# Designs tried in a protein design chat: VHH binders against Uncharacterized protein AF_1724. Part 10

Target 1, 305 residues: Uncharacterized protein AF_1724, of Archaeoglobus fulgidus (o28550)
Amino acid sequence: MEEKFRNCILGLAVGDALGMPVEGLSIENIRQLYGEVRDFLPSPYGDLNAGEWTDDTEQMVVLAESILETVYFDPENFAERLKRWFLETNSRRIGPSSTKAISNLMRGVHWTRAGVFSDTCGAAMRVAPIGLVYHFSLNLVERYAEISARVTHTGTAAIGGAVAVAVAIACNVLDFSDEEMLEEVLRRVEAYDNLLAEKIRYANEISDRDVEYAVEKLGNSISSLDVVPMAFYSYFAGKDFEESLIKAVNAGGDADSIAAICGAIKGAKGFAIPERWLEGLKDREFLEELATKLYELHMRIVKLT
Key: E = the ipSAE of ESMFold2; O = the ipSAE of OpenDDE; V2 = 0.75 times the mean of E and O plus 0.25 times the DockQ between their complexes.

## First folded at step 4 (VHH)

Design c03 (from a2 with S30R; framework vhh_7ocj_1)
Fold by ESMFold2-Fast, scan of step 4:
Structure c03 (fold): chain B 305 residues (1-305), chain A 120 residues (1-120)
Amino acid sequence: as target 1 above (305 residues)
Amino acid sequence: QVQLVESGGGLVQAGGSLRLSCAASGSIFRIDAMGWYRQAPGKQRELVAAITSGGSTRYGDFVKGRFTISRGNAKNTVYLQMNSLSVEDTAVYYCAAKYTDYWGRTYDYWGQGTQVTVSS
């Protein structure tokens, strides 16, 4: 179980760093510039080095550190830590909806009203710690995923996306089969957004098709309606961790978020991450320590329940 | 909220010993350092002893050689062994913990304080 926590956290960061250099590119642009992306590359804009992660991993760290402090997820603490992160990072890589919502928090708007009506994937990309720590209760995973999303997003696909990712991670830690995990995800997501649920179902149905076909059918924009289904497609389409992440990254578009989410879900299943990707990953030791602390927190909570 | 719970205070005769304990409740991701401060009536709060996660220790000049701080990292507990106590050690003793997040922001947590009274 501890290995699953470690591989989930590391898998998210690896996916983020692998997808970072091709964020915003089409499949054709990726093929012309790189052929196929299989390893870390520096940002073409000069802002990040090979193996460095972005706001996907940063916001996941913020959520994880919040949970480690409060034990049970507390949206007020999370909102406060998001404000501090925003002040420290001053990053251009932060998504538009997250930026607006955090700006509202900075102005003194309470977290219950700070979120913006948007379906971007900022909530889904950071939610992994909730799926890991609270996997002893899928209902609690769902509830906390929903509330954590609402701090920044009020769109139904954004909330549903966070629920989908957290529940998939929890099911994978519990050794559900892919079919059992998908069934649980779809049942819960349908309550938030029917279109998102249908697109996740369809992602599994086309998992035997190539990545170009999947992007044509599911999309690769920054919307949770595209990102989350593409992450599930990549998860189902790959036979191992490496194949899933290569498919996710080479989808282009919001590639860092697609790959981060895919990596988190696949890592939670216990798939081994290629050592070459771990050796190149920024602050690997910090992320491993973070995963260990989340596991220790989970074990402490389970003793009380 | 993260809480630090102190125990072991009380009344003791000059020349005696006490052992204070502080346990961090709630999850603190990385406690960089834990320590003890004290405050006597009409005086400022001062550092007694601190220990880092790596085991390095610091002591106030007035307690060197008499007090020993130790820590159980896995348990997030810190102990202060106080020997050869004098009337001047009478104070409220506060446990403190320092946590630094990934971006270098420091968070300080404080206990409620425990009274130590040394009689002549």
Scores: ipSAE 0.147, ipTM 0.586, lowest interface PAE 4.9, mean pLDDT 90

Design c13 (from a2 with I28E S30K A33T; framework vhh_7ocj_1)
Fold by ESMFold2-Fast, scan of step 4:
Structure c13 (fold): chain B 305 residues (1-305), chain A 120 residues (1-120)
Amino acid sequence: as target 1 above (305 residues)
Amino acid sequence: QVQLVESGGGLVQAGGSLRLSCAASGSEFKIDTMGWYRQAPGKQRELVAAITSGGSTRYGDFVKGRFTISRGNAKNTVYLQMNSLSVEDTAVYYCAAKYTDYWGRTYDYWGQGTQVTVSS
């Protein structure tokens, strides 16, 4: 189980760093510039080096540190930590919805009203620690994923996306089969956003098709309605960690978020991450220590598992 | 009010088998995890086996390969199949359940215990 925590956290960061250089590019642009992306590359915009991750991983760390402090998820603590992170970071890759919501928090708007009506994937991309720590209760995972999303997003697809990702991670830690995990995710997501649930189901149905077909059918925009289904497609389409992430990254669009989410879900299943990706990853040791702390917190909370 | 009712304990010869059952009742909260602990005279209570709401299992090192925990047809029923019993397995076996409320607060419930005695 500790290995699943480690691989989930590292898998998210690896996916983020692998997808970072091709964020915003079409499949055709990726093919022309790189052929197929299989390893870390520097940003074509000169702002990030090979192996460096973005706000996807940064916000996940913020959520993890919040949980480590409060033991049980506390949205007020999370909101305060998001404000501090925003003030201290110069990240250019923070999404517009997160930026606006955090600006509201900084102006003194309470977290219950600070979120913006948006379906972007900022909530889903950071939610992994909730799925890991609280996997002893799928209902708690769902509720905490929902509340953590509402701090910045009020769109039903954004909230449903965070629920989908956190529940999938929890189910994978619990050794559910892919079919059992998918059934649990769909049942819970339907209560938030029926279209998202349908697209996640469809992502599994087309998992034997190539990436180009998947992007044509599911999309690769910054919306949770595209990103989350594409992450699930990539998870189901790959036979191992490496194949899933290569498919996710080469989808283009919001590739860093698609790959980060896919990596988190696949890592939580216990799939090994290629050593070459771990060797090049920024702050690997810090992320490994973070995963260990989350595992230790989980063990302190549960006396029976 | 939550109650855990254990059954299936008793006397058995070394090398034999027993199946313990535990049923939870009276809860408005959902059960996250159910499991079995044991306590022999003069020793601390130790984990035997646990199963989560999702079906994941965990075992104490001293029983791996010999005991199997499973969920019954009812959501709130758990079984412990105990094979290849030895004198060292003699203890009072306690059913335990962990509940989590809406606010993330956890509640632990314990059964009254059932005696398992293994003779040589």
Scores: ipSAE 0.000, ipTM 0.123, lowest interface PAE 21.5, mean pLDDT 87

Design c18 (from a2 with G54K; framework vhh_7ocj_1; at its last look DockQ between E and O 0.19; V2 from the best seeds 0.00; counts 0 for: pae E 10.5 > 2, placed apart)
Fold by ESMFold2-Fast, scan of step 4:
Structure c18 (fold): chain B 305 residues (1-305), chain A 120 residues (1-120)
Amino acid sequence: as target 1 above (305 residues)
Amino acid sequence: QVQLVESGGGLVQAGGSLRLSCAASGSIFSIDAMGWYRQAPGKQRELVAAITSKGSTRYGDFVKGRFTISRGNAKNTVYLQMNSLSVEDTAVYYCAAKYTDYWGRTYDYWGQGTQVTVSS
């Protein structure tokens, strides 16, 4: 089980770093510039080196550190840590909804009212620690994923996206089959956003089709309605961790978020991450220690219950 | 939240020994280091001894060779063995736990303090 925690956290960071250089690019632009992305590359904008992750991984770290402090998810603590992160981070890639919501928090708006009506994927991209730590209760995973999303987002697809990702991670840690995991995800997501649930179902149905077809049908914008289905498509389409991440990255658009989410879900299933993607990953040792701490927290919680 | 529970303080004659214990509970998973600080009336709080999660130790110059910090079987417990006590060691002793987040911000958790009194 500890391996699944490690591979989930590392898988998210690897996906983020792999997708980072092609964020905002179309499939055609990626083909022209790189052919096919299979390894870490520096940002074409000069802001990040090969192997460096972005706000996806940073916000996941914020959530993980919040949970390690509070044991059970506490939105007030998470909101406070998001404000501190916003002051300390050098990231120029923070999404518009997260920026607005955190700006509201910094101006003294309470976390219950700071979130913005938006369906961007900032909530889904960071939610992995909730799926890992609280996998002993899918109902708790769902509730905490929802509340963590509401700190910054009030859109139904943003909230539903966070639920989808956290539940998928929890199910994969529990060794659910892909079919069982998908059924659980769809049942819970339908309560938040029916269109998102339909697109996730469709992502599985087209998992035998190429990435270009998937992007045409599902989209690759920054919306949770595109990012989360594309991450699930990539998860189902790949035979192993590497194939899933290559498909996710080469989708373009919000590629870092698509790949981060895909990597987290696939890592939670226990798939091994290629060693070449662990070599050169920014702060690998820190992320491994973080995963170990989350695992130890999980073990303590279940022993107390 | 991290809570620190201290025990072992009290009154002792000069030349005697005391063993302080501190157990962290709650969110011990955020702790990077634990240690002991002391504060005598009219003086600044000063480091007595600290031990990191990786096992490295640090001591104040005034206690080297006399005091020993160690971890219990549970890594969330720290002990301070105080030997050859002098009147100058009289102070309130505070257990502390330290956490540094990814961005370098330091968080300190403190126990309530335990009085150590060394009589001449």
Scores: ipSAE 0.528, ipTM 0.801, lowest interface PAE 1.6, mean pLDDT 91
Fold by OpenDDE, look of step 5:
Structure c18 (fold): chain B 305 residues (1-305), chain A 120 residues (1-120)
Amino acid sequence: as target 1 above (305 residues)
Amino acid sequence: QVQLVESGGGLVQAGGSLRLSCAASGSIFSIDAMGWYRQAPGKQRELVAAITSKGSTRYGDFVKGRFTISRGNAKNTVYLQMNSLSVEDTAVYYCAAKYTDYWGRTYDYWGQGTQVTVSS
């Protein structure tokens, strides 16, 4: 179980870092420039080096640290930490919805009203710690995922996306089969957004198709309606961690988020992360320690129950 | 990282002409805009000319039709044709390139600068 925590957290960061260089590119562009991306690359903008990760991982860390402080998820604490992070970070890749929501928070708007009506994937990309720590209750995972999403995003697909990812991670930690996991995810996501649920289902159905087909059908924009299904496609389409992430990254578009989510879900399943990626990953030790702390927190909660 | 290489500067007599060139490399993305700035000793850096990827141009107030910025045939290259140069045009001229990322954030890159000296 601890290893799954580790692989989930590291997998998210690895996916983020792998996708970072090709964020915003089309599949065609990626092919023209790189053929296929299989390893870390520096940002074409020069703002990040190879192996460095973006706001996806940063916000995940913020959420993780919030949870570590409060034991049970506290949206007020999370909102405060987001504000702090936003003020202190030099990140240039923060999404527009998150930016707006956090700006509302900074203006003194309560977290229950600060979220913007957006379906972008900011909530889904960061939600992994909730799926990990609270997997002892899928209902709690769902609830916390929803609440955490609403701090910044209030679109049904954004919320549903966060729920989908968190529940998938929890199910994987609980050793559900892929079929069982998918069933659980779909059942819960349908309560929020039917289109998202349908697309996730379809992602599994087309898992035998190539990435081009998947992007054509599912999309690869910053919307949760695209990012989350593509992440699930990549999860199902790959036989191991590496293949899944390569598919995710080379899908282009919001590649860092697609790959981050895919990496988190795949890691939670227990797939090994290639050592070459781990060796090149920024702050690997920090992320490992973070995963350990999250696991310890989980164990503490369960023991006290 | 994006690298900008300038060329074409030097010494010229008043009334003369120079043509500056700048080439950007190291980016996988297209440049949104390229331009030239100049900085004279003791003065602030100021815009000389800029051109967008779509060909829209803007010029500093002092240009007054004397300079023309244009894009080259090669990707991410720009030229600055400077005519009717005066002593007041003496400065270090810097090439600049602007990129926009997936989230709409902008990045500015600068060349090392090329000296333009106009003698009386």
Scores: ipSAE 0.024, ipTM 0.398, lowest interface PAE 5.2, mean pLDDT 92
Fold by ESMFold2, look of step 5:
Structure c18 (fold): chain B 305 residues (1-305), chain A 120 residues (1-120)
Amino acid sequence: as target 1 above (305 residues)
Amino acid sequence: QVQLVESGGGLVQAGGSLRLSCAASGSIFSIDAMGWYRQAPGKQRELVAAITSKGSTRYGDFVKGRFTISRGNAKNTVYLQMNSLSVEDTAVYYCAAKYTDYWGRTYDYWGQGTQVTVSS
């Protein structure tokens, strides 16, 4: 189980770092510049080196550290930690909805009102710790994922996307088959956003099609309606961690978020991460320690209940 | 990496014409404007011409209708048609671009420059 926690956290960071240099590019642009991205690349803008990750991984760490402090999810603690992170981070890639919501928190708006009406994927990209720690109760995973999303996002696809990702991770830690995991995800997501649920279902149905077809049907924008289904497509379409992540990154658009989410879900299933990617990953040891702490927290909680 | 590729400089007699070309390549979300600046020895760099993605143009005062900037069929390509050249037009001509990345950050890029020399 501990390996699944580790591969989920590392897989998220690997996906983020793989997608970082090609975010915003079309599939055609990626093909012309690189052929196919298979390894870490430096940012073309000079802001990040090969193997460095972005706000996707940073916000996941913020959520994880909040949970490690409070044991159960406390949205006030998470909101306070988001404010501190925002003031201290060197990241120049923070999404517009997260920026607006955290600005509201900085102005003293209570976390129940600070979130913005947006469907961007910021809530889904960070939610992995909730799926890992609380996998003993899928209902708790769903509730905590929803509340964690509401701190910054009130759009139904943003909330449903966070639920989808957290539940998929929890199911995979519990060794659900892909079919069982998908059924559980869809049942819960339908209550939040029907279009998102339909697109996730369709992502599985087209998993035998190539990435270009999937992007045409599902999209690759920063919207949760695009990112989350594309991450599920990539998860289903790849036979192992490497193939899924290569498909996710080469989708283009919000490639770092698509690949981060795909990596988290694939890692939670227990797929091994290629060693060459782990060797190049920034702060690998810190992320491994974080995963271990989350696993130890889970074990402590289940012994008390 | 993002780069600007210039071509078309060289030697020309006074009264003649020359066409400069510049293309932007690399990981770019959008180009907001492209254009040309020039710098003669001992002088400050000055605007020659610029064109925005929406087609709006701007020219340096000294151009006085002699030069025309245009966009090419290929995206992120611009041309500068230079007519009625005089010895005062002798300078290094730099392609410049303002571009915006996926996250809205704006960058200014410069080419390495191409020499234009006008003989009497």
Scores: ipSAE 0.000, ipTM 0.211, lowest interface PAE 12.6, mean pLDDT 89
ESMFold2 (binder alone), look of step 5: mean pLDDT 83; pTM 0.842
ESMFold2, look of step 7: ipSAE 0.000; ipTM 0.327
ESMFold2 (binder alone), look of step 7: mean pLDDT 84; pTM 0.846
OpenDDE, look of step 7: ipSAE 0.016; ipTM 0.310

Design c26 (from a2 with D101S; framework vhh_7ocj_1)
Fold by ESMFold2-Fast, scan of step 4:
Structure c26 (fold): chain B 305 residues (1-305), chain A 120 residues (1-120)
Amino acid sequence: as target 1 above (305 residues)
Amino acid sequence: QVQLVESGGGLVQAGGSLRLSCAASGSIFSIDAMGWYRQAPGKQRELVAAITSGGSTRYGDFVKGRFTISRGNAKNTVYLQMNSLSVEDTAVYYCAAKYTSYWGRTYDYWGQGTQVTVSS
């Protein structure tokens, strides 16, 4: 189980770093500039080196550190840590909805009112620690995923996206089959957003089709309605961790978020991450320690309850 | 929130031994390192010993070879075994816990202190 925690956290960061250089590019632009992306590349804008991750992983770290402090998820603590992160980060890739919501928190708006009506994927991309730590209760995973999303997003697809990702991670840690995991995800997501649930179901149905077809049908914009289904498509379409991540990255668009989410879900299933991606990853040792601490917190909670 | 409770202080004759204990409660998963500091009247608080979550130890110059820091299996307790005590070891001993966020902000937690008095 500890390996699943490690591979989930590392898989998220690997996906983020692999997708980072092609964020915003079409499939055709990726092919022209890089052929097929299979390894870390530096940002074309000079802001990040090969193997470096973005606000996707940074916000996941913020959530993880919040949970390690509070034991049970506390949205006030998370909101305070998001404000501090916003002041300290060097990231120039923070999404518009996250920026606006955190700006509201910085202005003194309480977290219950700071979130913006938006379906961007900022909530889903960071939610992995909730799925890992609280996997002993799928209801708690769902509730905490929902509340963590509401700190920044009030759109139903943004909230449903965070629920989908956290529940998928929890089910994979519990060794659910892909079919069982998909059933739990769809049942719970339907309560938040029917279109998102339909697109996730469809992502599985077309998992035998190529990535170009998937992007045409599901989209690759920054919306949770596109990112989360594309991450699930990539998860189901790949036979192993490497194949899933390569498909996710080469989808383009919000590729760092698609690949980060796919990597987290696939890592939580216990798939091995290629050593070449681990060797090049920024702050690998920090992320491994973070995963170990989350696992130890989980074990402490279940021994007491 | 992390709370630290010290025990094991008291009076001891020179050449004797004491074992201090510090129990952390609350979220111990926010702790990267635990240690002991001491402060004698009119002096600055100084490091006695520290242990990281990974098990690495560090000691102050005046206690090396005499004091040993160790951690309990549950990782929420740190012990300071003090051997060959001298009157110069007389001080209030403070348990401390430290957490540093990924972005460099340090959170320090301190116990209330426990008195150690070494008689000649």
Scores: ipSAE 0.235, ipTM 0.621, lowest interface PAE 3.1, mean pLDDT 91

Design c27 (from a2 with D101E; framework vhh_7ocj_1)
Fold by ESMFold2-Fast, scan of step 4:
Structure c27 (fold): chain B 305 residues (1-305), chain A 120 residues (1-120)
Amino acid sequence: as target 1 above (305 residues)
Amino acid sequence: QVQLVESGGGLVQAGGSLRLSCAASGSIFSIDAMGWYRQAPGKQRELVAAITSGGSTRYGDFVKGRFTISRGNAKNTVYLQMNSLSVEDTAVYYCAAKYTEYWGRTYDYWGQGTQVTVSS
């Protein structure tokens, strides 16, 4: 189980760093600039070096540190930590919804009212720690994923996306089959957003098709309605961690979020991450320690119940 | 939870040597610095030695040239080699670690203390 925690956290960061250089690019632009992306590359904008992750991983760390402090998820603590992160981060890649919502928090708006009506992917991309720590209760995973999303997003696809990702991670830690995991995800997501649930189901149905076909059918915009289904497509389409991540990254669009989410879900299944991606990863040792602490927290909670 | 495990204290004759060890475990934070402080009866706690993650060292004025702080192969372990001990070095020695969250707070963690007694 501890390896699944490690590979989930590292898989998210690896996916984020792999997708970072091609964020915002079409499939054709990626082919023109890089051919096929298979390894870490520096940002074409000069803001990040090869192997460096973005606000996807940063916000995941914020959530992880919040739950390590509070033991059970506390949205007020998370909101305070998001404000501090927003002031201290050097990231120039923070999404518009997160920016607006955190600006509301900074102005003194309570977390219950600070979120914006948006379906961008900021909530789903950071939610992995909730799926890991609270996997002993899928109902608790769902509730905490929903509340963590609502701190910044009130769109039904944004909330449903966070639920989908957290539940998938929890099911994979529990050794559910892909079919069992998909059934659980769809059942819970339908309560938030029917279109998102249908697109996730469709992502599995087309998992034998190439990435161009998937992007044409599912989209690759910054919307959770595109990003989350593309992450599930990439998860199902790859035979191993490496193949899933290469498909996710080369989809373009919101590639860092697609790959981060795919990496988290695939890592939680226990798939091994290629050593070359671990050796180049920014702050690998810190992320490994973070995963160990999340695992230790999970074990303390389970022993008390 | 962060734990600091200290070892190596004891009784020694003036002019002798002791080596203190401290291992930090359980942290999710980057370790900024580890070090040793001491407190003699009726006196304030004072810095003995500290070492940063980058290897820079800092010493209290009364121990320079006699004590050496070093880090083990594991970045979370620190050693204090105490040479040419004098009666004035008698104190409880506390291991300390500074931890910073990736964003936000810095925490100071303290060990329980280990007694060092130097006899004339």
Scores: ipSAE 0.248, ipTM 0.635, lowest interface PAE 2.4, mean pLDDT 90

Design c29 (from a2 with T100K; framework vhh_7ocj_1)
Fold by ESMFold2-Fast, scan of step 4:
Structure c29 (fold): chain B 305 residues (1-305), chain A 120 residues (1-120)
Amino acid sequence: as target 1 above (305 residues)
Amino acid sequence: QVQLVESGGGLVQAGGSLRLSCAASGSIFSIDAMGWYRQAPGKQRELVAAITSGGSTRYGDFVKGRFTISRGNAKNTVYLQMNSLSVEDTAVYYCAAKYKDYWGRTYDYWGQGTQVTVSS
C-alpha cells in the first residue's frame, strides 16, 4: 500500500517531467525533433531542465500539503495555499483558467465563487492525493475531488475529469481490476458530464490502436475532454508503466498533463517506475517523503474509523 | 496532524539540572526548526532556545551559558539541557516546531507544555 502511494506521486511527477519538453507539439513535430521521446529532455523554451516538472506537479503538491494540514480536505485551506503558490512559483506554464480563478481568490472572492467556467485539465492533473488518502470511501473521494475542482473550475468536464482521475486512483489502490475500476469511473463521471464518460469508455475500446489513431479520435488539447480520455487510453494501451508513459508523452498537445495523469493512475496500480526516470527526477526525495506522509495520514484516519 | 510530546519536567532544587525532551510525530514532513519557549504565571511566552534543521542555535538572553539545545539522531527530536537552575526558571515549557512547505511558507505547531518548578 505504501508502494502504491509512492508510485502514484512519483508517477505523476515523472509523467509531468517526461511530457514537459513536448507540451504544445504535434505528433509530427515530436517525430521531427526527437523521433520518439523515451527519456527526460530539457525544455526547447529554456524554462526547465531535463527531469524538471511543471505546474501539474506543483499544484498536486499544494493539494497534498493542504490535506496533510487539515486531515480532511478543506477547500478554504486549499484556496489559501493556491494563492501563496501562485505568488511564489517560477512556472511560466500555468493555464489561463487557473490564473483567472486564483486571481479572483487573491482579490478576495470566496472559493465558492472564484472558479471559472472552463473545462481545462487543471483540476484533474492535481487531484491524486485525494484518491490516495481517502480511498477507504469512493463516495468521499468523489465528493472531495468535485469540491477541489470547483475552487478553480466550474466546467462539467473539468469537475468530471477530477472525479475520474481520483476514483481511478482509489480503485487501483484497492486492487480493483481494470474492468471494475472503469465501471466505477464511468458510473460516477456520467453524473457530471456524459461526453467525458463516453470518451473515457471509447479510450478503453481503442486501447489496442496506436497513439496517432487515439489522438485523431480523442484529441490532445488542454481540455479535460481530451486530456483525461488520452490519459486513460495510455493507461490501458501500455503493458507496464514505461510503455503507458511513452505513449502518453508521444501524443503531444497537452502531453505533460496526459502523462502526469496516466503516471498517477498507473503508479497507484503498483507498477514499477523505471529507475532511470527516478534517478533523473527533480526533488525525488521530497516527493517520496510527501508520499510517505500521505500514507501515514491515511493509516491514522482509518484507525479512527 | 502534528503532535509534539514533551517530557522531563518536574521539581528540582535551585542549582540543579533537568533535561527536557520533545518528540514530533505527525504527517507533515519538513521541520525547519524546533525549540523551547516558556511561560511563567502572568507573563508572556518567551523564547528559551531553538535549533534549525541545519544545526544553527538561538538562545534567550536569560539562559545563555546555562542551557543547551541539541537534536537527537532523528531530526524530529530535540533536547534541552538545563543547568544551574534558579527559581526564576520556574515556568511551563512548551516545545514548538516550525514546518516549511515546498515553497518556504512557514507553519508553527505547539506542544501542550511541561511544568518545571525550581525551589529554593
Scores: ipSAE 0.313, ipTM 0.685, lowest interface PAE 2.8, mean pLDDT 91

